# Designs tried in a protein design chat: VH-VL binders against q86iv5. Part 2

Target 1, 237 residues: q86iv5
Amino acid sequence: LDSCSICVDFVGNSLNDLLNIILNSGVIGTCGDLCSAVPGGQIVDTVCDLLCDYVGVDEFIKLISDVDPDPIYICEKISVCKTNDNAAASLDLVQINPQNGTVGGTFTLSIAYTVTNTIATGQLAFNIIDPTGNAFGDAVLLVQQSPEQYTQQFQFQATPSEQESFPNGLYTVQALVCEGSCGSPHPNTYTLANGTTTFTISGADSSSMSGAGSFSGSSQSTQTGAASGSGSGFALF

## First folded at step 5 (VH-VL)

Design m2
Fold by ESMFold2, look of step 7:
Formats: C-alpha cells, structure tokens, sequence
Structure m2 (fold): chain C 237 residues (1-237), chain A 120 residues (1-120), chain B 111 residues (1-111)
C-alpha cells in the first residue's frame, strides 16, 4: 500500500470518530489529543499522528470539520494524494447479470474502463436506483492509474434490509469514473466518464428483514495486474 | 535474542525526579515503539505512555501529561522515561515494553522492571 | 477511557481443572472485524508475559491449553487443563484506543 491509499482509507474509516472527538472534547491543542482517541489501536493512531502532524492540528481539524468533508479531498490538501486536472477515461462496458432476477438472488456488476490520461487519485463508483427512487452503491479508490484498460466486478445478494428492501420492478445502475471523489463539489474533482444499465427484480411480494446486503468487489486489468477493492452499503457521490 | 534491560532501583524523596532507562538489543530499535507501564505494590498495571524511536513522537496518559517526559537515543538504542514532582503514590515497579509498529497493540517483550520507592 | 472489568477477582483451582476468566470492556473494542483485546500472565516479582493477542491468537511459545475468545465488549480466557505452573495473576488489556487500559487482574490460586 502507498501513502495516498493509507491516508484515504484512514480518513474514510475514521471520519465519524474524528468528528465526534472534535465536537465532544472541546479544546484540542495537539495531534496527540485528537489521534489518541481514535479507535483502531496503534496502527490507526500512527497514521492519524503522521497525517495530522504533517499539516498541523488546526488545519487537519478544519479539513475534517468542513461542511462536506471528503476523504480524497482531505488527503489531496495535505499533499499525500496527487491530483491531475487533465485526467481522462472512458467507460467500455457497464453490464449486470442476471438482467432479470429475484429477491435473494445474486447479481454481478461488471465495469470495464479505459484510462487515457493518468487518474492521480479518483474513484470507480456505482449507484443502484431501485423502483421507488432509493439509491445504494459503492466505490473503489483509484491511485495513479496509468493509461490502459481495466475491469472491475462487484457482486451483491438482493437480501432485504433496513437500507434497501429490494422491491419488484426496474432498477437503474449508474457507473462513474472520476478524478477525485465522484459527485464531490471540491476542487480537482471531475467526472471523467459515466454509463448506465438496467435490471429487474421479480418475485416475493412481502418484505422482511434478514440482515444488511453486502458487496464484494474485484478489479482486474486486461493488460496489467489487477487492483482490488472493498465495498460498503453507501455510495460516495 | 530480544532484550530490554532497564536501569536499577531508585529511592527518591517527594518532589524529586527520576529518569529510568531501557536499553534494547536483538532487534531494529526503530521498528518498534516503546511503552511504559507501572505497577504499584499489590496493584494492577497502569499505562503511562509511548515513544516512537524513529521520530521521537510521544503520547502520554493524561494522568501523567505534565509530569512525564519520554526520550530516546537511537545511537545507543535506549529509551528513557523521566517522572518529575514525585509523590509517595508514585512508588511502583516501572516497566518498558516494546510494540511492533504496524501490527500492534500488544506488548510482546518487557523489561525486567525498575523499582521506584518515594519516601521521606 | 475504556474501563476493563475482570471477573472473578480471584479463584481457586486444582491441577486438571478448566478455568474461565472473563473481561468486559465499557465499549466495543472491535475495529474492522478485529478485536483489540490481549491477555497477560504475571508471576510474583516478574514482568507480565503475553499469552493471547487480538482476542484469540496464541502467542508463540505459549502452551495450547490457553485459549481466548469473544468480541465486542465480552472476552474470555480459558485454561484447560490447569497445570502447576499456571498459578499466577492474569490481566486483560485493550489496545483499541489510548489510553491503553488493563483489567484489575484475576488471581488463580491452587485449591
């Protein structure tokens, strides 16, 4: 792992904890005051201390306490992640299988994209919109992605949960490739390519809770080694 | 063979200071943090703080924040803990212990302990 | 600060017994699927010795009769079968957040 990936992973996973510490602790004068309270043990504390000390505690708190804090943007502002305002990419394929499935079924989303100018720090993201307008999705961090073709797959089981009931009907899949966080208003952020596809769910009429749905993703390059990612139940747009 | 060898027992009066050393050998000193833990007679374990030998960064338990200073000398692979304005309740055995930098939160090797007695 | 509550404070056992020591944290010590709870053994006049790290991982050189389990806030150390050299004081310790904190200890004595 590189410094940019470590920074984005830390900020993304610790943002709520950092905000709670800032709001509930009152006076925070040092990086040690802030970072020692972040959960995750010595490795998380080490990453927090290094990033906070690099930019200074006041600036670190300001970046985290912004109205719309953004892990990639934060890591760019502290210069651990690079930006490329000329990044360029296209989407080659957005495909979901099966196109007609059932509640409880497994769906595989396949995305192929071509980078034509290096993505310095960005995302491959998707958003799934159910028939009622409720949306869920996930994103994978892209760091220093050189020009070439890439493929990424995501799988999920359509298991009803509090966040998504998976009603019968037509679903829309949106895929995006971005420099910076997809959908973010922050500087150095660009939607480089987007694409859509659809699928349907037919079957069970009654809803029930059986646990949260999950995503499992993999990435692969047609011409180079694969990058891997992990999913969560929320889109970063 | 990993070893942490601490300085000898100390007897101090209230209001004095003590500096305990912890000499590391058998491993790369800058790949592990050094933590300090104390144990009063008949009592449990209390964490004092840590130091990163590579950069000298420290973090202290707030109970000791204004009385403790941790330093190190990378040329001799030695960590130090200084406790000032000593009180009778500071009577304890003081341990140094190492923690792996990137996979840790556990104390895998401990020094033999340094007994501090604070009495008039 | 995360308070660690150990139970029992002491117990008596015979060689061959199965012993269970519990540790309850005042808040979850789990992060991304890992539990940041460790167990130590301490004999009189000696430094503590690591037994179990990350709730259930056995430290190298520690006999397999020691095992750890649990997640979230509730953790156990099990010794089965107890042997003569196991009479000592046992501490749990969370490494989830600073300050690092220890349980008050459980003294295991020969019955």
Amino acid sequence: as target 1 above (237 residues)
Amino acid sequence: QVQLVQSGAEVKKPGASVKVSCKASGYTFTDYSIHWVRQAPGQGLEWIGYIWPSGGRTGYNQKFQNRVTMTRDTSTSTAYMELSRLRSEDTAVYYCARVPLYSSGWFDYWGQGTTLTVSS
Amino acid sequence: DIQMTQSPSSLSASVGDRVTITCKASQSVDYRGSSYMNWYQQKPGKAPKLLIYAASSLQSGVPSRFSGSGSGTDFTLTISPVQAEDFATYYCQQSYSYPLTFGAGTKLELK
Scores: ipSAE 0.006, ipTM 0.484, lowest interface PAE 9.5, mean pLDDT 84
Fold by OpenDDE, look of step 7:
Structure m2 (fold): chain C 237 residues (1-237), chain A 120 residues (1-120), chain B 111 residues (1-111)
Amino acid sequence: as target 1 above (237 residues)
Amino acid sequence: QVQLVQSGAEVKKPGASVKVSCKASGYTFTDYSIHWVRQAPGQGLEWIGYIWPSGGRTGYNQKFQNRVTMTRDTSTSTAYMELSRLRSEDTAVYYCARVPLYSSGWFDYWGQGTTLTVSS
Amino acid sequence: DIQMTQSPSSLSASVGDRVTITCKASQSVDYRGSSYMNWYQQKPGKAPKLLIYAASSLQSGVPSRFSGSGSGTDFTLTISPVQAEDFATYYCQQSYSYPLTFGAGTKLELK
C-alpha cells in the first residue's frame, strides 16, 4: 500500500477512536499522548504518530474534530495524499446483472470509467436506492490513477436486513467518480462523472430471510479491453 | 495471572440472537483491547471485531457490521459480543482475545471459547 | 482484504525433524521496518496460542525451537527440533490492516 492509502485507511478506521480520546483525555499535549491511546490491532499507533508529527498535535486534533471529518481531506491536508484540481474522468458503463432479480439473489454491479487527467486521490462510489428511497452503497479509494480505462465490480446479495429490506420494485443505481471524497464539502473535491442504471427485484416472502446483505467488493482492477457491452439503458447525466 | 473466561455454550434457532460474555482478570482491563474471533467446525479463524474498553469504541468486520454489537462493563471487566439474526453458518466456537494497545496487534491471551450451535 | 495463503495445508514429521511452514500475504504487511505478521499454535479443543509476533519475535514462554522469519509478503515459521507436543495446527495472521485475517492453517501430524 502506498502512503496515501495507509493514511486514509488509518484515519477512516480510527477516526472515532481518536475523537473519543480527544473528548475523554482533556488536554492532549503531544502526538504521543494522542496516538499512544489509540487501540491497537494494526499499524495504528505508528501511522498515527507519523501523521500527527507532520502537522503537529493541535492541527491534527483540529482536523479530526471537524464537523464533517473527511479521511481523504485530512490526508491531503497533511500532504500524504496528493490533489489534482484538473482531474478528469468519464463514466463508460454502469451495469447490474441480473437486471431482473429476486429477493435473496446475488447481483453484480459493474462500473467502467475512463480517466483522462490523473485522479490524484479520489473515490469510485455507488449508491443503490430502493423503491422506498432508502439508499445503501460503497466506495473505493482511488490513488494516482493515470489516464486509462478502469473497471470495478461489486457484488451484493439482496438478503433483507435491518439496513435494507429489499422491497419489490424498481431500484436505481448511482455511480460516481470523484477527486476527493464524493459529496465532501472540503476543498479539492470534485465530482468528475456520474451515471445511473436501474434494476428490479421481485418475488418471494421477504419475511423469512433474516440475512444481512453483505457487500463483498472484489476490487480487481482488470484493464478490460473494449468489451462491446450490449445497449442496456445507461443514462449519463 | 491473565485470564479471559467466557460464558457457556449456546444453542439457538435461526433468526435468534446470542450474547457471549468474556470476563477479564489479572490485568488492567482498560489497557488492552478485546477482540473476537470465531472458528467454524473444522475450519480456520475469522476475525469479527474489537472493542476498546476505555471509551467503548468498536470496530467490526464488515461481514458482521449489521449483526454484531460489542459492549463492555468496566466495573466488572467484562466484554460482550452480541450476534443477531443467527444463521446455521454462524455455528462456531467464538473466542475473545486480548490485544496490547501499543503492539503490532497480536492476540497474546485467549478465552477458552464459547460454542454456538445454530440449528432449526 | 489481505488474503493469507499457508503452505502446506498439512505435513507429517517425526520428532527431531526440522519443519517449515510458509505464509504468503496478498500484499505487503510491512510498515517502517516492522512486519505485522503473527503465528499461532492450536491444539484440538483449545484456543490458539501465540508463538511469534512481529514476524520474528518469540512470545514469552514459547520454546526457542520456534522461530519466525520473513518480510513483505513471504513469511516462515520454523520448528526445530520438533517435539511430541508440537503436533498441532498452526496459523499465520496479519495485523497490517482491518479486517484482520488468518491463514487457512497448517496441520502438523506425527509421521
Scores: ipSAE 0.013, ipTM 0.501, lowest interface PAE 7.9, mean pLDDT 86

## First folded at step 7 (VH-VL)

Design n1
Fold by ESMFold2, look of step 8:
Structure n1 (fold): chain C 237 residues (1-237), chain A 120 residues (1-120), chain B 111 residues (1-111)
Amino acid sequence: as target 1 above (237 residues)
Amino acid sequence: QVQLVQSGAEVKKPGASVKVSCKASGYTFTDYSIHWVRQAPGQGLEWIGYIWPSGGRTGYNQKFQNRVTMTRDTSTSTAYMELSRLRSEDTAVYYCARVPLYSSGWFDYWGQGTTLTVSS
Amino acid sequence: DIQMTQSPSSLSASVGDRVTITCKASQSVDYSGSSYMNWYQQKPGKAPKLLIYAASSLQSGVPSRFSGSGSGTDFTLTISPVQAEDFATYYCQQSYRYPYTFGAGTKLELK
């Protein structure tokens, strides 16, 4: 497990707790003052303290307190994640099955992409836009992704929730492969390839206040290891 | 072979201070924090605080605020806990225990305990 | 501070029995999909010994008859089957945030 993935995971999971501590504490003079207050066991404190000490507590607070904090960007600024301004990739396939489905049905999004110059720290991301314009999505972290062809699959069940009711109509899927966080205005961030597809939901609409709605990811490569798997992070562009 | 060996039993009067030592061996001392936990006779376990041997960062349970000081000597792999302004309620067995810095915060090895008796 | 309510305070069992000890935290001890609850065994005159960490993970050298389960605020230690060496006091402990806190203990006795 590499330092970049550890940093991005820590920032992604602890950002709100860090902001709350900063807002509700008096003077924070040391990394220990900040990091010992973060929940999540000893490892979270240790990772927090290491990253905070590396850049200094004042710079760390500044990075966390950004108007639009971005875990990948923060970890790049801390220098534990690398950048490649020449990263390059293409999307080979963006496909959703079934193309015509129903509320409560399971949809599988398959994305194949080819890296032609290493993605140092980036994302494979997608948004699904419902007929009313509401969007939901997910992203997978890509670290030191060497030139090769990759395949990722994502599944979701169209179970209505507070986040998404799954109305009847045409849905648009937008997929991106990026260096840096997809959609971010921060430096060293590039959309390397994009693609779209569509699907429909038809039949009787069954809106309800149901469970959370979640994605699971898997990946395959031609001859090498897959990208890391649990989809997380905000994917709106 | 991991060991935490503590100093011997202490008898003190109210208002005095006590300093308990905890000598670590069989592992890299700076990869683990040292925590202190006490147990009054017939009672449960109570967390006192910690020290990170690298850098010396400490954190204390507010119950002991201003009465406890934790230090360490990395050259001898020894942690110390000093408790001042002793009261009869401080009568307990005092344990040191280590926590891996890359862990969820469990006490994987404990010292044998140091019995403190405070009597007036 | 997170209060830990441990039940029962004592329990009588025979060798071969299945016993269950519960621990309730005053707030969730879950973070990022993990539960920060640990279990210890303590015999008279001895320091505690770690059995279970992260709610369900067995410490090295601990027999598989010990198991832990639960999430959020509700956790369970199960011993099945109980052996002669298992008569001791058992403590739960949260490591979610400082100060770390322990349950009051459950004494398992031969009867």
Scores: ipSAE 0.456, ipTM 0.769, lowest interface PAE 2.7, mean pLDDT 87
Fold by OpenDDE, look of step 11:
Structure n1 (fold): chain C 237 residues (1-237), chain A 120 residues (1-120), chain B 111 residues (1-111)
Amino acid sequence: as target 1 above (237 residues)
Amino acid sequence: QVQLVQSGAEVKKPGASVKVSCKASGYTFTDYSIHWVRQAPGQGLEWIGYIWPSGGRTGYNQKFQNRVTMTRDTSTSTAYMELSRLRSEDTAVYYCARVPLYSSGWFDYWGQGTTLTVSS
Amino acid sequence: DIQMTQSPSSLSASVGDRVTITCKASQSVDYSGSSYMNWYQQKPGKAPKLLIYAASSLQSGVPSRFSGSGSGTDFTLTISPVQAEDFATYYCQQSYRYPYTFGAGTKLELK
């Protein structure tokens, strides 16, 4: 397991819990005091302890409390994730299918990009902007991506939710490849490449206010990182 | 074969202390935490605490705080649980069990149990 | 602490029957797409034996007639078909947060 991915996943999922513990538990003297209170079972406790031990409990608390809540940046600051100020990439393709869809329909976003200088720790991100200007999207963590061509697919269903109503009209897709977190103001963060495409949605059927638009981003990341363990894997991503 | 072998039955008076051992074999001792669980006669299971053989980190159920001490000897692959200021309510079978460090926290192997009787 | 409520407390069944035991947690025990719920079997005078981990994963060496399901707060252990050796007490356990807690148990008896 890649320590950087583990770090980013842990901080991303447990940041609020850590903050709540820090605020409510009074004096925290050890990493054990902090980490044992974090929900997520022994695996989370173990990861928390390992990360905390890198910098010590005081510094760890400081980072969690005083830094903008950017998991990638935090993991870089504790030297678990690497940075590359010379990272470079280009966007080759941004495509959405179908180009014309309906409310309730399934859309597939395909993004192809070329790394020309290693991305140490970054993101492939996309934003979909609806006709009203509301935006929603997702991102995939990139760790030690060597110079090569990469492709990522995302799938979403245009089912109205509290977060997105999917009005009829023209939609804009923005794709980004970044070193660091895309859009983050933190050091060692750069937008390496961006691209856009458009698609349309018509035929808003008002009826099925069914639940939260589960972005079932089946990121088939062909990252062959064989998490070989067939067990009920802590699916990091 | 994975085995956890516990020390024998104990009879103690109120106010005394007891130290139970759990000897592990058949696996890498440092890749698993050792947890302790007790069961009063005819009752359910109660979690007491854990120790990480690697580094010796411990966590205790607050119910037992200041009365329980867990230790380990990595050279002998043995974990110990000491319970002090014993009460009649501490009468139970005490189990050690292993948990993989990088797991969601299941007890896959258990000791045979140690019976503690606290009586005046 | 997370409270675990098992139902029923006792159940009578015959060999060949389908048996269902439920466990309800006082809060969700899900984290990052996994459920931190485990099931154990205990026979008189013996230590508990792991049956199911992570809500639905069958422990190695456990017969396939045992299965687990559920997420969030509601979980189920199913035994089908029940065999003579399955008459025992069953416990659910959450490992989402310390302290780990167990259900009160369900005793499966021969009818």
Scores: ipSAE 0.334, ipTM 0.728, lowest interface PAE 1.6, mean pLDDT 90
Fold by ESMFold2, look of step 10:
Structure n1 (fold): chain C 237 residues (1-237), chain A 120 residues (1-120), chain B 111 residues (1-111)
Amino acid sequence: as target 1 above (237 residues)
Amino acid sequence: QVQLVQSGAEVKKPGASVKVSCKASGYTFTDYSIHWVRQAPGQGLEWIGYIWPSGGRTGYNQKFQNRVTMTRDTSTSTAYMELSRLRSEDTAVYYCARVPLYSSGWFDYWGQGTTLTVSS
Amino acid sequence: DIQMTQSPSSLSASVGDRVTITCKASQSVDYSGSSYMNWYQQKPGKAPKLLIYAASSLQSGVPSRFSGSGSGTDFTLTISPVQAEDFATYYCQQSYRYPYTFGAGTKLELK
């Protein structure tokens, strides 16, 4: 809907393709040279061309080619996303249910937070650290989050995969509210609040790989977690 | 009503050029790109290229070896495709079709087609 | 380039039958959870007509007896029940990246 969200979604989805095009395509003199080569249908080309033309092709390529390219940071550098170095928030609740479950079981992470100074462009993110130190997680983009109380719910199934086997033991959940990309070293990036909780998986160890973990989540203002949406994959910080 | 109306049939000799027009009406011309697709007799569909309405950005299938040029006139809502150095294998029906710029890239409306015959 | 392998090249059916046409891309045409596969119907002497876009979305004015499914590299157009007006040639087309490419077509004929 808004320019910042569109930019972050585009860069996040197309970053690796853009890097490959830049490295492999010879001379790129126009935004059209770059953007017409990006896969993902007409809308991806259209958004790419608009953003690239806004900042100029040379600067766009430079930002994409940065050693640590970050979708939020890139969109802040081109001024489509705003920053607030005085953003402030607190975490009111970090709760996972069940606190003791089994491999293959479904877990629900509930997070409540209060913004006390506007988050201009940031994240609500979590990591789950398994007993061996392996981590997985997810995040949701926050754009112009005014001072208010918010809730978010994430759900995942502990289905063993190449990325995470879900061994028996104690798991640590880390939740963060950030201005900018959580864990990023880039300017205008701050961890505004953090919280932790734990849960346990017990029972028989998984001996086979099946599928990848998946996530779903939603956000709302004024108290009470509600679930809607879909997702898959992992976020780390 | 959305319409794409193409110019009439052409008969050409090898080595000549042809320019096909595609006049659009019934929609905002700048919200859609125009693509060109051809179909040889008894054969399937082959994508030739596109032109964007704003700025005239084009992209061509490399198969046409720099023989194709696409242009448009926004004041008349008309797109053009010129194919040069014609060969007998260029005998086909040539279609224009539009694609919404904020879409996954489908051809939602097609012109009636222009038959090109390259003889000899 | 992404090659599109469409099968069968032709089939015969009666009115009321269920028919299935498949399309296999040489590489995935999925991007960010969407499949960039479209289906068209073409009758002799006429331009193609869009039926299905984005693998499964039905174009306005197309009867619900047409449906599309699939993801990644494997896609299916289903017509159930076949009607007299459905005897035509059907094409799949990927819009994932340029050059856009089409399947060779499937001719649906009356038994």
Scores: ipSAE 0.372, ipTM 0.708, lowest interface PAE 3.3, mean pLDDT 87
Fold by OpenDDE, look of step 7:
Structure n1 (fold): chain C 237 residues (1-237), chain A 120 residues (1-120), chain B 111 residues (1-111)
Amino acid sequence: as target 1 above (237 residues)
Amino acid sequence: QVQLVQSGAEVKKPGASVKVSCKASGYTFTDYSIHWVRQAPGQGLEWIGYIWPSGGRTGYNQKFQNRVTMTRDTSTSTAYMELSRLRSEDTAVYYCARVPLYSSGWFDYWGQGTTLTVSS
Amino acid sequence: DIQMTQSPSSLSASVGDRVTITCKASQSVDYSGSSYMNWYQQKPGKAPKLLIYAASSLQSGVPSRFSGSGSGTDFTLTISPVQAEDFATYYCQQSYRYPYTFGAGTKLELK
């Protein structure tokens, strides 16, 4: 397991818990005091202890208590994750299938990008903007990605939920490759590449408001060779 | 070889306390946590809590509330579980088991078990 | 608490058969690319014995006829081919969050 990934996962998943503990427990004297109170199992406790011990409990609390806590930035600050201010990448493809779908249908988003200078710690992120301007998306952590071509796929079902109603109309997909957290104001954060595509949803059957749109991201990093597919609908900005 | 040797069978009355020991050998005692699990007659397994010998950190199943206390003696490589205010429902075989630190939390070695009978 | 639903509660098999036991967690037990699910064998009057850890890793000294698979909430223990010494009770256990919890067990009996 990559230590950087472990750090980012821990901080990301436990940030609110850590903050609550800090706010409610009064004076925290040791990493053990802090970490033992974090909800989880042995892995959470041990990871917390290891990370906290790197910087000491006071500095760890300070980092977590930042006004804009960023898990990637925090892990970089404690030197568990690396940075590269010279990171560089380009987007090759942003494609969604089908391009015309229906409510309740499954959509597959494919993003291809080329790293030209190592991404030390970054993200591949995407946002889907519905016709009303509501946005939803996801991101994948990138750790020590060497210069080469990468492809990532995401799947989602267009099932209406409280978070997204999936109205009929034109949807916009925005894809980003970043060093650091995409959109973060912290140092060592850069948008390396961005691109957009569109798709349509039609045929809203109003009846079954049941299921939360679960993004099942199957991260199959398939090193696909240069398939020159001339697909027309990709706009690079 | 790795061994966890537990203390002998106990018979207690309701309201009493019991302290079970688990002596570890054949490995570095501080590199593993000790967990306690019990099994009522003909029933499944129930997790009670853990102790980290290296720092003395403990965690308990809330079901036992404030009735359970786990301790260790690093000089003798022995872990202890004390259960107070015993009830008939506490009748079970109690196991200690080790878990590697920084692992995903599996119980790779178990004690032979200690039978506790709580009866009036 | 994370509830573990194990199925079936019991099954009969013959030596040489393929047996599958399933365990479903009430929530995902995955963290940072790993599944925190373990499998144990218990024989009457004995302590449980670790078979599989981290969903699919075979414990040292355990025969290769035992295998584990799954992620998220759904996990499977497979025994193939079943041997005479394999008739016992099997338990799944999550180590994702305290309190650790076990399945109710599956008793494998000789047909």
Scores: ipSAE 0.402, ipTM 0.729, lowest interface PAE 1.3, mean pLDDT 89

